# Ledger of designs, part 9: VH-VL binders against p73163

Target 1, 246 residues: p73163
Amino acid sequence: MTVDIKTTLVTIPNQNLQIAGYLAEPVAVGQYPVVIVIQEIFGVNSHIRDVTERVAKEGYVAIAPAIYQRQAPGFEEGYTPEGIEAGRKLKDQTSSAEILSDLEATIAYAQTLPNVKPEEVGLIGFCFGGWIVYLGASLPTVKATASFYGAGIPHWAPGTAEPPITYTDKIQGTLYAFFGLEDTSIPMADTEQIEQALTKYQVNHKIFRYPGADHGFFCDQRASYNAEAAADAWQKVKQLFQTELK
Below, E stands for the ipSAE of ESMFold2; O stands for the ipSAE of OpenDDE; V2 stands for 0.75 times the mean of E and O plus 0.25 times the DockQ between their complexes.

## First folded at step 4 (VH-VL)

Design b16 (framework fv_reozalimab_arm2)
Fold by ESMFold2-Fast, scan of step 4:
Structure b16 (fold): chain C 246 residues (1-246), chain A 123 residues (1-123), chain B 110 residues (1-110)
Amino acid sequence: as target 1 above (246 residues)
Amino acid sequence: QVQLVQSGAEVKKPGSSVKVSCKASGGTFSSYAISWVRQAPGQGLEWMGGIIPIFGTANYAQKFQGRVTITADKSTSTAYMELSSLRSEDTAVYYCARDKYDFWSDYRGMDVWGQGTTVTVSS
Amino acid sequence: QSVLTQPPSASGTPGQRVTISCSGSSSNIGSDTVNWYQQLPGTAPKLLIYSNNQRPSGVPDRFSGSKSGTSASLAISGLQSEDEADYYCAAWDDSLSGPVFGGGIKLTVL
């Protein structure tokens, strides 16, 4: 909350696709780094819009693209059993190539904005978005990535694609990964595989494992919210972006 | 390490109901689903339903809809399965299990199981 | 009633490689990953494989899984006497909104 912001719904072109985006940006005249905020399985819902605004208040242009634009334009859900089923089915219909294409289109769109420093690109993503931003960290323009509770990074991808961990050697920027130790969807062995891959390929990284924190610990709209873990993780995110995005 | 401890064996009359408990320790109760799976003598595994405690809603297998109720008490880290209108063919071992069904990941199965509760339905 | 199809029994001798099959449909194995459970006599089931081919901590690398289309297989290399057990495949079924199990296979180590 250090700067005043404004929010706008935008459209991000990617060939024949018009991707809906939620844009939050400082109102003061200037140029800012850009941070792309990537959804959970629930679309660009109220939580993701809130995170996008929180990033912007720290002095960044922040954009949240609708990852499900191809399958379900306007999709958003809360944290219900029906929302989980719908979101999971949409997630399983995605494509790694299409997701990377949409991330590149979002970055390119952001770089056309007059208040964006085009060389200073960061990513932050949650749940499915944590998986996506790990994959997206492999893009050459990305300088900083914050991946929150990204399930399946070592072993899952839609269709017959390779999981994001196989792209670790292409990461040029800094990656921070945040995991809850009580998150049963991400075993300790998965977090160790990720750390080993990042170490093997000399990626600049930090891994944060929070005792008592569960999947979704950062979201204050969920019963799994952990205020202490969320506060610490947010401090780490601010340090990451302040250090890497000038 | 997470452990699931179930209530003791029950002998019930046809037409009555049974309520089996499953107490979790050594992990967060809200971070995982609790599923109930039964096994009749000499038979295979049959999923009855499960609950994700943070949502408070349960899903049931079609065969058991209307007869099974699954609940959770987050304050005591205990899940319950109540089966009504008991028949002799409900004689089985009933297991609770931590089910790795969550917000986005592929279904990863049941990694921690209770010891089982034998329910015998006889007249 | 089992939704996934498995052979009812198999046998092998120590050191042999045994493969256990599991067949489903587009709504289950075709749309989500496969899990495998081992049940030793008189005990609760144990998760042996998840996400098609991943092993939980403590499961020997003699056990491996694979999936192709609507079918899956569990392979046990270097079969040992302690592997004598019932084995179940399982997958999430999108049309039923819940996990479904195979009928189970009784593996006898001769």
Scores: ipSAE 0.012, ipTM 0.499, lowest interface PAE 8.4, mean pLDDT 89

Design b17 (framework fv_reozalimab_arm2)
Fold by ESMFold2-Fast, scan of step 4:
Structure b17 (fold): chain C 246 residues (1-246), chain A 123 residues (1-123), chain B 110 residues (1-110)
Amino acid sequence: as target 1 above (246 residues)
Amino acid sequence: QVQLVQSGAEVKKPGSSVKVSCKASGGTFSSYAISWVRQAPGQGLEWMGGIIPIFGTANYAQKFQGRVTITADKSTSTAYMELSSLRSEDTAVYYCARDKYDFWSGYYGMDVWGQGTTVTVSS
Amino acid sequence: QSVLTQPPSASGTPGQRVTISCSGSSSNIGSDTVNWYQQLPGTAPKLLIYSNNQRPSGVPDRFSGSKSGTSASLAISGLQSEDEADYYCAAWDDSLSGPVFGGGIKLTVL
């Protein structure tokens, strides 16, 4: 059963940077685990705000930081060719070190909230966010990570940084990864490399591969939406967070 | 493994049109992006146009807009390039190629190529 | 004329390192990744490098790519006789809304 929530725009401090954040939280008095919701290449758009609210309705404090705060404050786009091009170029201007720093700052900010259980931290991310949360799963405070259609995990990083797969041995929590089998941005070989790395380093994990599902299958605002895959994946996410975040 | 097989050589008169086919095998045709690239004798590669999925429609190089039409028939797994109002300078080898543009990497390039179709335009 | 600029020819001997340059502008190489094609005599082009520096399966690690600003380079280490071919750089051009090619370079292995 879902709970009543409230939403707030917040500012997350990180040194001299003020990161815009979208916060959704239960209105009932209590302490809740926190889940950080990480954007696609399109910024903290309406879909990411909706996901943040859905997470909060399941009994979590949920916060979505603006990953592009350094490059393009206030950036958000829909699912158009122009939006894809703009978002991809901003993704390529990011830095793995800065992303990790901003993710750590977001977690630290959330831990200051009176309704947050500071040791119960989860991540969920989509597309670029799926890449980011795989990297973020290496942070020692992260207990549960849901990575949706994270492209480039085995071989891509901005600049000259190492790809997220090289940090797999630092993952202490549980990681669930969700892939569509029609997703041409993430070939089967990439998903197999990820599974092999997680197995090699004995990370608690599950890999879900959905026949007929394409990139963005979870987003009901995209033409690639696959209701069956999205519903199944959401049940797996709820199971993951219920098991790992107390 | 995907293969692209093109139709045979054509000899055409100036002012006529030519339609070259490109049949895909060994994969799901309806998900392919297909580009057409030509190469005049002893010259370099020149992109004419293609169907790139993230743009939703056929996209054409400015030089060929109004003269070229790129279509696909998924029932036969065949892409077509039709070039009208032929001139002697249209004499070239015409290639189809599986084009790849993804949101993540941007324009990836053309990873599978047809064998080429020679089109000669002469009076 | 090509949109991207390459030298028209280059030569080397077996075992040498050869570099092939490609120059563009802010609308193409400056804003998007570079790919490279190898065309052996009488054959269709083959994708050799994509995303600036990535190799498709089956391409030897003797081939490497790099990009800096509006320029890109293809390096061939330990040059072999079978590397004799035409090489083309290519990139997406934002202003033209399509891929553009370099003029190609004929590499001769002596």
Scores: ipSAE 0.235, ipTM 0.556, lowest interface PAE 2.6, mean pLDDT 90

Design b18 (framework fv_reozalimab_arm2)
Fold by ESMFold2-Fast, scan of step 4:
Formats: structure tokens, sequence, C-alpha cells
Structure b18 (fold): chain C 246 residues (1-246), chain A 123 residues (1-123), chain B 110 residues (1-110)
């Protein structure tokens, strides 16, 4: 079931920073849970805007904040060697503290919207965004998180910060993680370490591992697109949000 | 560990084309960039181009644009470099290298190299 | 006509400290990390230093790297006969969207 939506560019305040956001929302009068959509290394590009709209069509208010607002306002790139290099350099210049601050600001902004149920918050993120939403799942207001091909969750963070896996004991909601078995940036051992941490701290979770799927399998604009894995993963995302975001 | 194995030496006539292969083993091919670097006798290293297999896209040095084609076959974990309109100055050793340019790790350089393929262009 | 500039040759004796320079521009060394390759006669290049100053497993600690502005240096302390080789600096170039190399330096150990 899909609903009619409208899209708007918004500004999300965070102290002295004005974060650009892409908002997609149902046009029908009502209150809806909110889902924050977190970018890959490529900024809030056409794929992330498409995902934001797809989430909204399922009956959610969906917002994609520009994670690179501090470093590169208006940054977006496609799936080219130049885009990969530019996006990766920006990823490496981020701060875990600033990312968490921006997620909190985005949630707070969403909670001011009259059509949002302020206690019903979900996250979905891809690539770098998958890493970000795992970290963000530790925020007390987050009820549901879908993390797609999040590299480095057990061992990487920008600067001197601890990796997202060290925050697993603070996750209060449900987390679904999606991995391709052909993804060399995320070894099987990393996905097992994530599953072990979620199990140890009794986080409600599911881990989905797709044979034949590589990094970026969900994106139909990439050469690594895997239609079967993407379709299955999307059904799991819909089940997660329908169950957890009432 | 990942190993790169290249095809054997080639002797070609001016005006012909050569296609060199580079097979990866010991790891998943699709998330690694493979670059091609050549070295003429007694000369330095010269980057020709590379491909990121996961994106199916190739990037070429300006000097070789229009003469070089770099492709990859994910199912066989093999990269190819084809150089056309060969001239005597194309006589060189041609290396493939794992260009550790992936979407996550950045560019720390070429950490695994093939053994090289000697291409001799003579009449 | 290498994009990065290195001296063409250097020599040293065992036990000596040798420094190899590399000069670039804002689009390469000035905006990205530098890596260094060692090429022994008749062999493929080997990655010696990455990310300005990091050593791959198996590279002795007598090899070190540094970067300042648009220039980089490779230092070899306690020079040994097996260090006789060609050394290349390299960096990603943002304007060319690819790696660029120095011309290489032939290091002779006398």
Amino acid sequence: as target 1 above (246 residues)
Amino acid sequence: QVQLVQSGAEVKKPGSSVKVSCKASGGTFSSYAISWVRQAPGQGLEWMGGIIPIFGTANYAQKFQGRVTITADKSTSTAYMELSSLRSEDTAVYYCARDKYDFWSGYPGMDVWGQGTTVTVSS
Amino acid sequence: QSVLTQPPSASGTPGQRVTISCSGSSSNIGSDTVNWYQQLPGTAPKLLIYSNNQRPSGVPDRFSGSKSGTSASLAISGLQSEDEADYYCAAWDDSLSGPVFGGGIKLTVL
C-alpha cells in the first residue's frame, strides 16, 4: 500500500548550524511515525531522495539530513570514481560526536512537525549511513533501525572515537542489519561480531545475509544492484517499521 | 592473501593490439580497484588507468584515452587491459595492481602487484 | 615528465641515513596522502609506506615517511645493501582522478 506524498526542502537547526534536509510526507491529514534516512558517502543524492520518498509512500514522515553540512554544504555525487573519492574524503573528516548531535537535532526537528507521532522514531541508512544508523540506534528515542551494508561497525570510527559496536549495550529498540555475502568491505567475521554483540546485550535484532549480493545491492543506480536481494530487504524493512513504529 | 597473476609475454607488430589479463585469487574481486601501470625499459612507473569492479566503471590517464580499454569479469575475478594502435614506444612491462581504492578505506596505494607482462612491439 | 618530482639518483654506504624527497602540488600531495614503493631490480614494485607514514606488515621500522604541505620525504636509516633499489613516491591527484607517480630515484649502496 502506497499513499500520495509531497516533498519539501527544509532547514534543520542544530545550534549555529543550519542542516539542509529533504522531507517527504503523506499529503493526507493525520499523524505518522517518522523515519530518518541517512546517506551513503555520496551525500543526499538522487538515490537517497528516492528512498526517502519510498519510505513516505509507506505512511511515514521521512527526512534525509545532509550529514556533510559542516564540510561541504550542498554536496551530492553519483556513483563514479570521482564521486567515490570526494565522498570518502568527507566521510573521513566527520566526527562521531557531530553525527550524533546532527541525528538528535533531526529527530528533535521532526518531533516539532504537527503530523509526526513524536515517540515513533525509526532510522534507515546505507553504506556510511548503515554505520551511522547503528551508532544512532543507541539514542534512547529510536525504536527501529535498518542498517544496510554498514562497513567498519566493529573497528572503525573517525578520529579517536570508539566504533559503533561499543555502543551496542545502549540500543533499546529493534535493529535489522542487511549484508551482501560478496561484500569484501565487510568480512563475514565483522557480521558475526555484530551478531554476537547484539545477542550478548539482548538487543531485539535480525541479521540478513544475501548470497550473490555485493556492497550497494539495494541501489538500482549502481552496477552492484541485486534486484532479488533488494526486493527481499525492502519487505523486511516494511515489516520492521510496521511492527515497531505504531 | 590476495594474489594477482598475469598472462604471459607478448610480441606484437606496430599497429596491432594487445590484451593482457590479470586474475585475482585469495579474496573477493568485486570491491577492489585494479589499476594498470606500465614501465618502459629503464624508465619510471606510468599509470594507465583502473577499474572499480563493483561499479563497472573505468578511468583512464589522458595520455592513453582512446587507445586503452580496461574491463573486468567479476565471475572469473579477472581484469583485462587492451592497448590498441601499438607503437615501438609501447614496449614495456605492464603491471596490474590492486589499487586499494575502495569506497570505505580510501586510497593508501597499490598494495598487491602482479608479476608483470612484457610486451614487445617490433616489426 | 612525471607529475611528482624526485631526484634521479642517490648513493650511500651501509649504516648511513638517506632521505629521498618528493615534490608535488595542491591537487595531489597537498590534498591527499603519500605512498612509497620500492622496486628491486627485475621485480614488481612493493608498497613500502602508505598514508604518509604507515608501514605495511613486514616493512622494517628503519623506513619512515613524512609529509609537509606539497612535499614528502622517505627516510632510510641504517642503510643496508639490500636497500639498493628504485624508490617511487605516489599520491592520488584530485584533478586527474587517478594516482600519479614521481620519476623514481635509483639508490646505489656502495
Scores: ipSAE 0.180, ipTM 0.549, lowest interface PAE 3.0, mean pLDDT 90

Design b19 (framework fv_reozalimab_arm2; at its last look DockQ between E and O 0.87; V2 from the best seeds 0.00; counts 0 for: pae E 3.7 > 2)
Fold by OpenDDE, look of step 5:
Structure b19 (fold): chain C 246 residues (1-246), chain A 123 residues (1-123), chain B 110 residues (1-110)
Amino acid sequence: as target 1 above (246 residues)
Amino acid sequence: QVQLVQSGAEVKKPGSSVKVSCKASGGTFSSYAISWVRQAPGQGLEWMGGIIPIFGTANYAQKFQGRVTITADKSTSTAYMELSSLRSEDTAVYYCARDKYDFWSGYSGMDVWGQGTTVTVSS
Amino acid sequence: QSVLTQPPSASGTPGQRVTISCSGSSSNIGSDTVNWYQQLPGTAPKLLIYSNNQRPSGVPDRFSGSKSGTSASLAISGLQSEDEADYYCAAWDDSLSGPVFGGGIKLTVL
């Protein structure tokens, strides 16, 4: 059963940077775990806002920070070739350090909210956001991470930084990763390498691989949407957050 | 080996429409970008538009905006290009091509081409 | 005319090194990678170079690409008779929201 929520636009401070955020939270008075929702390459678009609201309706405070605040304030694109190229190029202009800083700032901001349990922090991210939350899982405050089709985790980072997999030994919380088996942007070898790393460093994890699902299978606003895989994945996410954050 | 096989030659009257198909075999279809490129006799290559089937949306060159429609059917691994209001200047060989694309490196070139479809527009 | 600019023709003798230029702007070559295509007479284009300087499988190493600023160049070493073809440069254009081609250059092997 879902709860009533309210949504607001917020400003997340990070030193001299003011990060735009989309906040969704239960209306009922109480204290809730917080989940940071991380965008794809398309900014905090309607899909990301929708997911943020869905998370909140499950009894969480959910917040989606603008990851591209530095590069392109207010950036929001749809699932078009133009949007893809624009978002991809912005992705390449980010840095791991800045991304982590923004995550920390977002978490810190959330922890100041009166209806938040500050010790209960989760992450969920999609595509580029899947990459980001894997990296973010290394933060000591993070208890649960849901990474959706995060590409490049074993071998990619902007600039000269190390890829997120190199930080696997720092992960303290539980990590769920979701992959579509038809996703050519994420070879099976990459998912195996991720699983091996998580196992090697004894991270509590589950890897979900969905036959017939392609990249972005969770997004109901693009052609790659797979309702069955998305529904299952959502149940797994709810279980993860229920177990680790409540 | 991935191949793109296009529909056969077309002869059309001015004002009519033509729909060319491009079927992919031997590999993944939806995760790549399919572009349509035409070449008038003795002229260079001209990009018309493209689609990334995984997203389902197409983009078009401004020159053809409103007159061209590009679609993709994932179930049959077939892309389509429909050009309406044909005129003599549309006489050309029309190619479909698969562009190697990923979210990390972007477009990496059209590595597979169809054999081309000759469209002749004449009164 | 074509968004990317190429000379209309070039020529060389067998064994010679020839270079083909491609000139663009900040919205295409300046902001994205360059691809090169070879089109033999009566055939569909073939990808020759991608990502400025990468060769697909089967492309001889005597073909090489380079990019600097808003310009790109294709170099062909040890020119052979079978290299006689049209060559096109291409790049994504941010302002046009799609790939653009050069006008193509006809390379003649004398």
Scores: ipSAE 0.427, ipTM 0.777, lowest interface PAE 1.4, mean pLDDT 94
Fold by ESMFold2, look of step 5:
Structure b19 (fold): chain C 246 residues (1-246), chain A 123 residues (1-123), chain B 110 residues (1-110)
Amino acid sequence: as target 1 above (246 residues)
Amino acid sequence: QVQLVQSGAEVKKPGSSVKVSCKASGGTFSSYAISWVRQAPGQGLEWMGGIIPIFGTANYAQKFQGRVTITADKSTSTAYMELSSLRSEDTAVYYCARDKYDFWSGYSGMDVWGQGTTVTVSS
Amino acid sequence: QSVLTQPPSASGTPGQRVTISCSGSSSNIGSDTVNWYQQLPGTAPKLLIYSNNQRPSGVPDRFSGSKSGTSASLAISGLQSEDEADYYCAAWDDSLSGPVFGGGIKLTVL
């Protein structure tokens, strides 16, 4: 059964930066693992807020930091050509070092919350967020990672940084990756490279590949939504977090 | 390889509507945009709008907002452009094109074009 | 008039190198990549150059593109009679939220 939640807009300090965050947490008294929810290229929009709430309803403190805080404070877009172009340009202007620093700041912020188990950190992210949480899985405090349709993990990073696959040897937690077989932005070869890297470095992992599912199959606000794939993937996410976050 | 085949030429009266189809084969239909571009006699190319089937939303040039409707049927891999309230200045060749737009890598232009559909508006 | 500015015509002789210009603004060429299209008489346009300077398969290397600031150029070396066509530059425009074209330039091979 799902639990009652409350939501709050928060500010996550990172040195001189004040990162906007969307916090969802159970109302009931308790100590809960934290799950960091990472945006697509569109900012912390209605879909990401809905996912953050959905995670919290499963008994977690869920927080979505604004990844674009340095580039465009308050950026939020829908699923339009304009949103794609604006969001893609912001993605290209990010820095892997700043993203990791902002994830660490988000974890540290969560550790100040009285209802959070500080050693129980999970990540979930979509598209660009799938890329980010793969990178973030390298942080030693992360126990569980759900990476949805993360493009470019084997071969792309902003600027001259190394792609997230080069951080695979640092992943200490369990990682589930979710891909649609119709997603042309993520060729089968990329998903195979990811699986091979996870196996090589003895990361506990599962790769889920969904026939008939395209990029963004989890988002019920997009034409690419695939209800069967989304439902199965959500069950796998619940199992991952139940097993790894105690 | 991707191929775009458009519906045939049309002759229309002012004030009526025209609906042009664009059937795609090859590649994944939902993974790229279909744009509509027109060319009046002796004139240049003019983008009218497009649809990104993976998002299910259409985008329109301001000049055509209110008169153009662009849709896609994923089950038949067909895009449609309907232009209403036709005027004689709407006489043009109408092209559909695969507008290579990768949300990740960026815009690569219109790399596959339909053969064009001539629409003549005469009183 | 067109958002991107091209001169209306250019000419050259076989073997010559010609350069076709395109001027835009910070909302298009200045912030995004440039594509070039060739349109032979009576045919649909064909993509010649994408992402400023990339050639699709089958486009000969005598066609090249470049971009500087808010301007772009298409160069054709070793001009051939079959290069006589209309040439269009194009780019995404942030203010108009869509692709925009130049007015086209008619290249005549003398």
Scores: ipSAE 0.206, ipTM 0.666, lowest interface PAE 3.7, mean pLDDT 91
Fold by ESMFold2-Fast, scan of step 4:
Structure b19 (fold): chain C 246 residues (1-246), chain A 123 residues (1-123), chain B 110 residues (1-110)
Amino acid sequence: as target 1 above (246 residues)
Amino acid sequence: QVQLVQSGAEVKKPGSSVKVSCKASGGTFSSYAISWVRQAPGQGLEWMGGIIPIFGTANYAQKFQGRVTITADKSTSTAYMELSSLRSEDTAVYYCARDKYDFWSGYSGMDVWGQGTTVTVSS
Amino acid sequence: QSVLTQPPSASGTPGQRVTISCSGSSSNIGSDTVNWYQQLPGTAPKLLIYSNNQRPSGVPDRFSGSKSGTSASLAISGLQSEDEADYYCAAWDDSLSGPVFGGGIKLTVL
C-alpha cells in the first residue's frame, strides 16, 4: 500500500559541514521508521531521488545525503562514460571515517524530525552505496540494511582504511545483499566471502543472486536494467523493512 | 584460458580498405572488452579503438575517427577492425587485445594479445 | 607523438637494477593507474604490470612498478639477458576516453 508523500531539500549538519539531503516523507500525521538512501558513484541523481520517493511511498521517512559533499558539493551525473569516470574518482577521494561520520549525522538529523521513530533505522544503498551501507550496518542504531551490488566489500577501501567486510562482527541488525550473476565488478568469490563472514559472525542475513542480472540491474535509467530482478529485489526490500522496522 | 587468433597478412592498394579479424576462444566472448593497437615498422604502440561493454559502443582514438570501424559478432566470438582509405603510412602490424576495464577499479590494461596481422599498403 | 613520455633507450649488464621512467599528465597517470608491457623481438606485447604495481601470474617478482603524481617507474632488479626487450608504459586518459601509450624504450642487456 502506497501513501501520499512530500519532498524537500534539507541541510544535515555534521560539525562544520552542511550536507545536502533529499527528504521524502508521508504527508499523513504519524510516526514512521526512517530509511537512509545511499547513492551510487553518480551522486544524488534522479534515480536516487526516485528510490527515495519509492521508499517513502511504502510508509517510511526517507533521506538521501550527498556523500560527496566534502569533495564536490552539488555533484550529480548520469550514466555516461564521463559520469562513470568522474564518479569513480570522487569515490576514491572519500574516507571511511568521514562516510561513517556523515551516516551518523544523517541518522541524528532524522531522529530530530517529529514524524520519525528514533529507534527504527534502516539503510539502502546501490553500487558505491551498497559498499557504504555494508559499512554503515556496523552502526549500533541500524536495524535493517539492503545492500545492492556493493563492489569491493571484501578487499577495497579508500586510502589505507580496512574494507567493510572487517566490520562484519559489529553488525547487530539484519542485512540483505543483492547481486547480479553477470556483474564482472563483483566476482562470485567476493559474494561467497561476504556470505561466509556474515555466517561466521552470526549476522541475520540473506544473499540474493540473480541470473542474467548485471551491475546496476535495479536502475531503470541504465542499459543494464533487469525488470524481473528489480521487481523481485524490491519485494525483498519491502519484506525486510516491514519485518525489521516497527 | 583465453586465446585471440587473428587473420593472416594482407597486401592492399592505397585508397582501399582492410578488415582484420580476431577470434576468441575460452570464456564468455560477450563479456570481453577488445582493443585494437597498431605498430608501424620500428615504431611504438598506437591505440586505435576498442569495444568496452560498460560504454555500450565502440570508442575510437581521435586520429582514426571516421576511418576505423570496430565490430563484434557474438555468434562466432570474433571481433573485427576495418580501416578505410588506406595510405602507405598505414603499413603496420595490427594487434587485437583483451582489455580489462571495470567501472569500480578503472582501466587495468590488456592482458591477452593476438599474434598480430601485418598489413602492407603498396605504393 | 606518444602521449606518455619515456626515454628511447637504456642499457644494463646482468645483475644490475634498471629503472624505466614514464611521464604523463593529470588526465592520465595523474588520475588513473599505470600498466607496463614487455615486447620481445618479433612478438606481441605482454602485460608485465597492471594497477601501478600488480604482477600477472607468471611475471617474476624482480619486476616492480610504482607511481607518484603524474609519473611512473618500472624497476627491474637482477637484470637478465632475457629482459632485453622494448618496454611500454600505458594509462587510461580521461580526455581521450581510451588508453594511451608511452613511446617505448629499447632495453639492451650488454
Scores: ipSAE 0.435, ipTM 0.682, lowest interface PAE 1.8, mean pLDDT 91
ESMFold2 (binder alone), look of step 5: mean pLDDT 89; pTM 0.927

Design b2 (framework fv_reozalimab_arm2)
Fold by ESMFold2-Fast, scan of step 4:
Structure b2 (fold): chain C 246 residues (1-246), chain A 123 residues (1-123), chain B 110 residues (1-110)
Amino acid sequence: as target 1 above (246 residues)
Amino acid sequence: QVQLVQSGAEVKKPGSSVKVSCKASGGTFSSYAISWVRQAPGQGLEWMGGIIPIFGTANYAQKFQGRVTITADKSTSTAYMELSSLRSEDTAVYYCARDKYDLWSGYRGMDVWGQGTTVTVSS
Amino acid sequence: QSVLTQPPSASGTPGQRVTISCSGSSSNIGSDTVNWYQQLPGTAPKLLIYSNNQRPSGVPDRFSGSKSGTSASLAISGLQSEDEADYYCAAWDDSLSGPVFGGGIKLTVL
């Protein structure tokens, strides 16, 4: 059931860093699980704010932290060639350790909120965010993770870090991964490596592969938007969070 | 292996328009971008614009904005470049090229080129 | 005028090492990787180096690239007569949101 929500810009402390966050939460008095919404390469843009609100309307406290706070405070771009290049360069300037630290700080901040059930933490992320939440699923507090079109999970990390797939044995929660079969940045072999790693380490998981869907199929602001795949994936996300987050 | 084949030479009058085609074979057409680069006689390479099919977007160099239109027909694996309001200074060889832009590796350049199409603008 | 600056000509003798320079700014070479193209007379350009120093399949290992700050270099070791060609550097430019080319350099093998 969708609920009334309110939205607020918040500041998430992490040592000397003040991370900007977009908070969406139910208005009704109560305690709710929390879902952390992780951006694409484009910052916490209008699409990510929309997703954050959609999660909150399903009965969760939802927070989208600015992953690029260290490199470019306030960075936000649309789906243009300029935005793609700018976002890609910022992605390459990130650090896996800093991303995990900032994700942990966001979770800790959420746990201080009076309307949050502190043990009920989920993640959802898109593109670069899909890569990030796969890595973040290795955090012990995370119960449910929805990873959308996460490129490079088996083979890429910034700097000299190990790719997220090497952390698969640390995942304690449930992970759903969503891929488009037309997505050339994520070959079928990559999705099969991910499925094999999850199976090998006995992680509770599901892999969804959508025929006709391309990279970014969930975003209605992108030319690659696929309404049927997006609608089905959203139903799977709701099932995941309803099952795993009490 | 991807191969790009362009349409034949054109002779045009000032003020007219020209539309050059670039047909791709091998590989999936939508999996890469197509850029258009021109070279005036005895001069260097100049990027005009490109199309990124995965995002459905074309991007144009500022110099050509408003005069150039780049399109793609995925059903025939063919990209097109149309240049309007032709001037004598538009006389050049026009190349299409497979343009690699990777979110993980950055801009990786143009690894497959068409043979070029000579466009002559004269009265 | 070209956005990236290259000398108009260079020369070398067979067997020697030749270095071709390319200068840009913070919006292009300073912020992204450099590509190099070889153009033989009457032919389309050929990608020679991408991502600063990577070679496509089929490019001999005597061709190498490097980048420092806002400048890049292409080195050709063991220069051969068939290396006589025009060479172009290129990089993505953040301000222009597209690739930009150097003016090109004519390499003569003496």
Scores: ipSAE 0.017, ipTM 0.545, lowest interface PAE 6.4, mean pLDDT 89

